# VH-VL binders against COP9 signalosome complex subunit 8 (CSN8), part 1

Scores and structures below are computed, not measured.

Target 1, 182 residues: COP9 signalosome complex subunit 8 (CSN8), of Drosophila melanogaster (Fruit fly) (q7kth8)
Amino acid sequence: MHLNKYSEVVERLENEEFEQVELGAEVYQQLLAIYLYQNKLADAKLLWMRVPANLRDDKELIQLNLLNIALQNNNYADFFKHIKYEWSERVKSPVEDLLNKQREELFKLMGSAYMSIYQHNLLELSLMSEDELKHACAALNWTEELDGDRVILKPKVQEAPPARGNDDQLLKLTEFVTFLEN
Below, numbering starts at 1 at the first letter of every chain, in headers, positions and changes, except where a header shows other numbers; Kabat numbers aren't used for antibody chains.
ipSAE, averaged over its two directions, is called F for ESMFold2-Fast, E for ESMFold2 and O for OpenDDE. V2 adds 0.75 times the mean of E and O to 0.25 times the DockQ between the complexes of E and O.
[cut] marks letters that were taken out.
Atom coordinates printed by the task and the answers are left out, and those that the model quotes come from them; centres of patches stay.

## First folded at step 4 (VH-VL)

Design qt4 (from t7 with heavy chain G31D S103R; framework fv_tarlatamab_arm2)
Fold by ESMFold2-Fast, scan of step 4:
Structure qt4 (fold): chain C 182 residues (1-182), chain A 121 residues (1-121), chain B 109 residues (1-109)
Amino acid sequence: as target 1 above (182 residues)
Amino acid sequence: EVQLVESGGGLVQPGGSLKLSCAASGFTFSDYAMNWVRQAPGKGLEWVARIRSKANSYATYYADSVKDRFTISRDDSKNTAYLQMNNLKTEDTAVYYCTRKGRYYYGMDVWGQGTLVTVSS
Amino acid sequence: QTVVTQEPSLTVSPGGTVTLTCGSSTGAVTSGYYPNWVQQKPGQAPRGLIGDTSNKHSGTPARFSGSLLGGKAALTLSGVQPEDEAEYYCLLYYGGAWVFGGGTKLTVL
């Protein structure tokens, strides 16, 4: 998966964290963002627990932790709510990579939750350009139809055998659908 | 091969001095903080001192039992850490281990074989 | 004066499970203390087993695990082997200084 990207940066930052008694918020911001991108959720949780009390007032670190909490709980609605933030240059790259990764998960959820989606709603939620969205839809074989003056997207349902144990998934999808429609 | 080799131990009278050396090989010595840990005969481990890397201004830390008597230092050009021990007491008798502060969350990931210091009249 | 407390000795049968604990005089042990576990066999130099509560050193057998239990750091051995007979020390971080526990002598009978 994404384990190898940022490996050298992570090594440097982890050494910096353990060799410096008084760290600024910048080190924790970068490590947390990269851990979330790499899906190292256990590492992300432990890192937040190590953040000193005096750094817990840092605005960007608080915002990154809201993403952390959302991902720890598989709450995709909260993730897309909190990702809309003006990120600094030091975390912009891993946060944008994380956003792109979660956009893939969004498309999987949308394909399961909806029979049709207005293009403009998905553009607003996903933070994608129209060209990026068209490319993603084409790759997934979603179709377009006109609904008056608006474009609607129809996800292509993948055939899969029904499986037991999806009640938890249904609850998460219901929360996401409620968020999207509001 | 990552290795730490201690030297300089021996017999010394109370009030005397000794300087221990720790030769490092197989890793980029200058990037790591280094520790000294001791163990009195038949007793447990006791952390003695730590020196950070140049990136952290060679900051030093000491156990209360040795503060003002011991000085930890390093020479990155020689890949060597030192422990200067002054005003030695009989309770300083121990095997002294040089240890590397590991990366990522590890306090001591590499240990030397130790060097014995005996303080006796 | 900070004191780190461990059980002085514990005995376990081969194949059994045993948990060693590590407490601090300053209060409940949290991940902020970076709990480490070190193994020392008779006549040998110590070696690192676990860092930062639960992270294994390279080469640490799968049967060893670290955790936090009841306000203390814990080291659990499952399916104990005869070669696991050793002294085990916990090590906690106090903002610059490291403090060892008194050690637990584990006997495997």
Scores: ipSAE 0.000, ipTM 0.464, lowest interface PAE 14.4, mean pLDDT 82

Design qv3 (from qv2 with heavy chain G57R; framework fv_vorsetuzumab)
Fold by ESMFold2-Fast, scan of step 4:
Structure qv3 (fold): chain C 182 residues (1-182), chain A 120 residues (1-120), chain B 111 residues (1-111)
Amino acid sequence: as target 1 above (182 residues)
Amino acid sequence: QVQLVQSGAEVKKPGASVKVSCKASGYTFTGYYMNWVRQAPGQGLKWMGWINPNSGRTTYADAFKGRVTMTRDTSISTAYMELSRLRSDDTAVYYCARRGYSYGKYMDVWGQGTTVTVSS
Amino acid sequence: DIVMTQSPDSLAVSLGERATINCRASQSVLYSDNSYMHWYQQKPGQPPKLLIYWASTRESGVPDRFSGSGSGTDFTLTISSLQAEDVAVYYCQQYYSSPWTFGQGTKVEIK
């Protein structure tokens, strides 16, 4: 299971936070990244609130909190903007997993929102290669059509009921894609 | 009149580097990926990689990673391919070829080719 | 990597007769009814010229005698009535998955 990939690491880091009063930024960086990947958004929010004032100017922790804020607000544009950072080896793995997870979430929302999408626009939004995009669309049974000098993706109708809060995500995603549509 | 014009023939010694240019005209340079393909004497076509002229992002074929560098200068609509640590088996005609970003036409326009000869 | 294999390696056809070139991909290059496959023509001393894209769509300016067919793994380029200017090497190429790969080429000559 990808959702439980970091469970033992998280438990050990949580015990370190519990047992020590003075911690370095490294523990908070790792916990925040993994909480975001696991979609433990309440835990992520509370963790940031517990970060000591003297550690809140740590550059990588600030960057991770920008991802946290984006996810708390269901803001895909901000998430994909702020994921572009020189991540340390300590958080690179969970951040890459988070990116892949958010791409899957984006595809679910795009498939629900649009009857057709230019491939170019989705490549820009998702930060995927063309090969990665083709594999993702194939897995979802989306179809392609050629429209002059552009490739149009046609999502397959999604029959599963949307998750709670999906209306807000859909509105924000629609606004963002409209901005990029040009 | 979409056209790709490449630099002239080069003769290099083993261990040297060569830099081939490809000047685009008749279209929006940043709207199309630029591929590089080589063809050794009497051999078929081998893809080397591509560059997105808008972003500068590159993808290289594994056989050339570590020796090839692709760049561009958007102010003069020119793409470059530099191959280092040349070997005699790098003797080939090197082509640049255009491809649209999400375009169904792959390498629809080709440069005339640049002959690179590597000999001691 | 996807391996592209052409047959035959060379073909001699009389003027006005039909020429058929085959290309096989080691795995499917089909996605959503679109085969990511090109055919190119290369004449001596010249760069390759795009003839067919999406396996069967003829490029603008290419004569009607050229046609492409097939999908998935098996593809055919047909020249319905060979003319003198068609003497060339023909290459198939997949762009389904990187690295992009070409067939070894089929040389078409006049019998």
Scores: ipSAE 0.000, ipTM 0.509, lowest interface PAE 12.7, mean pLDDT 83

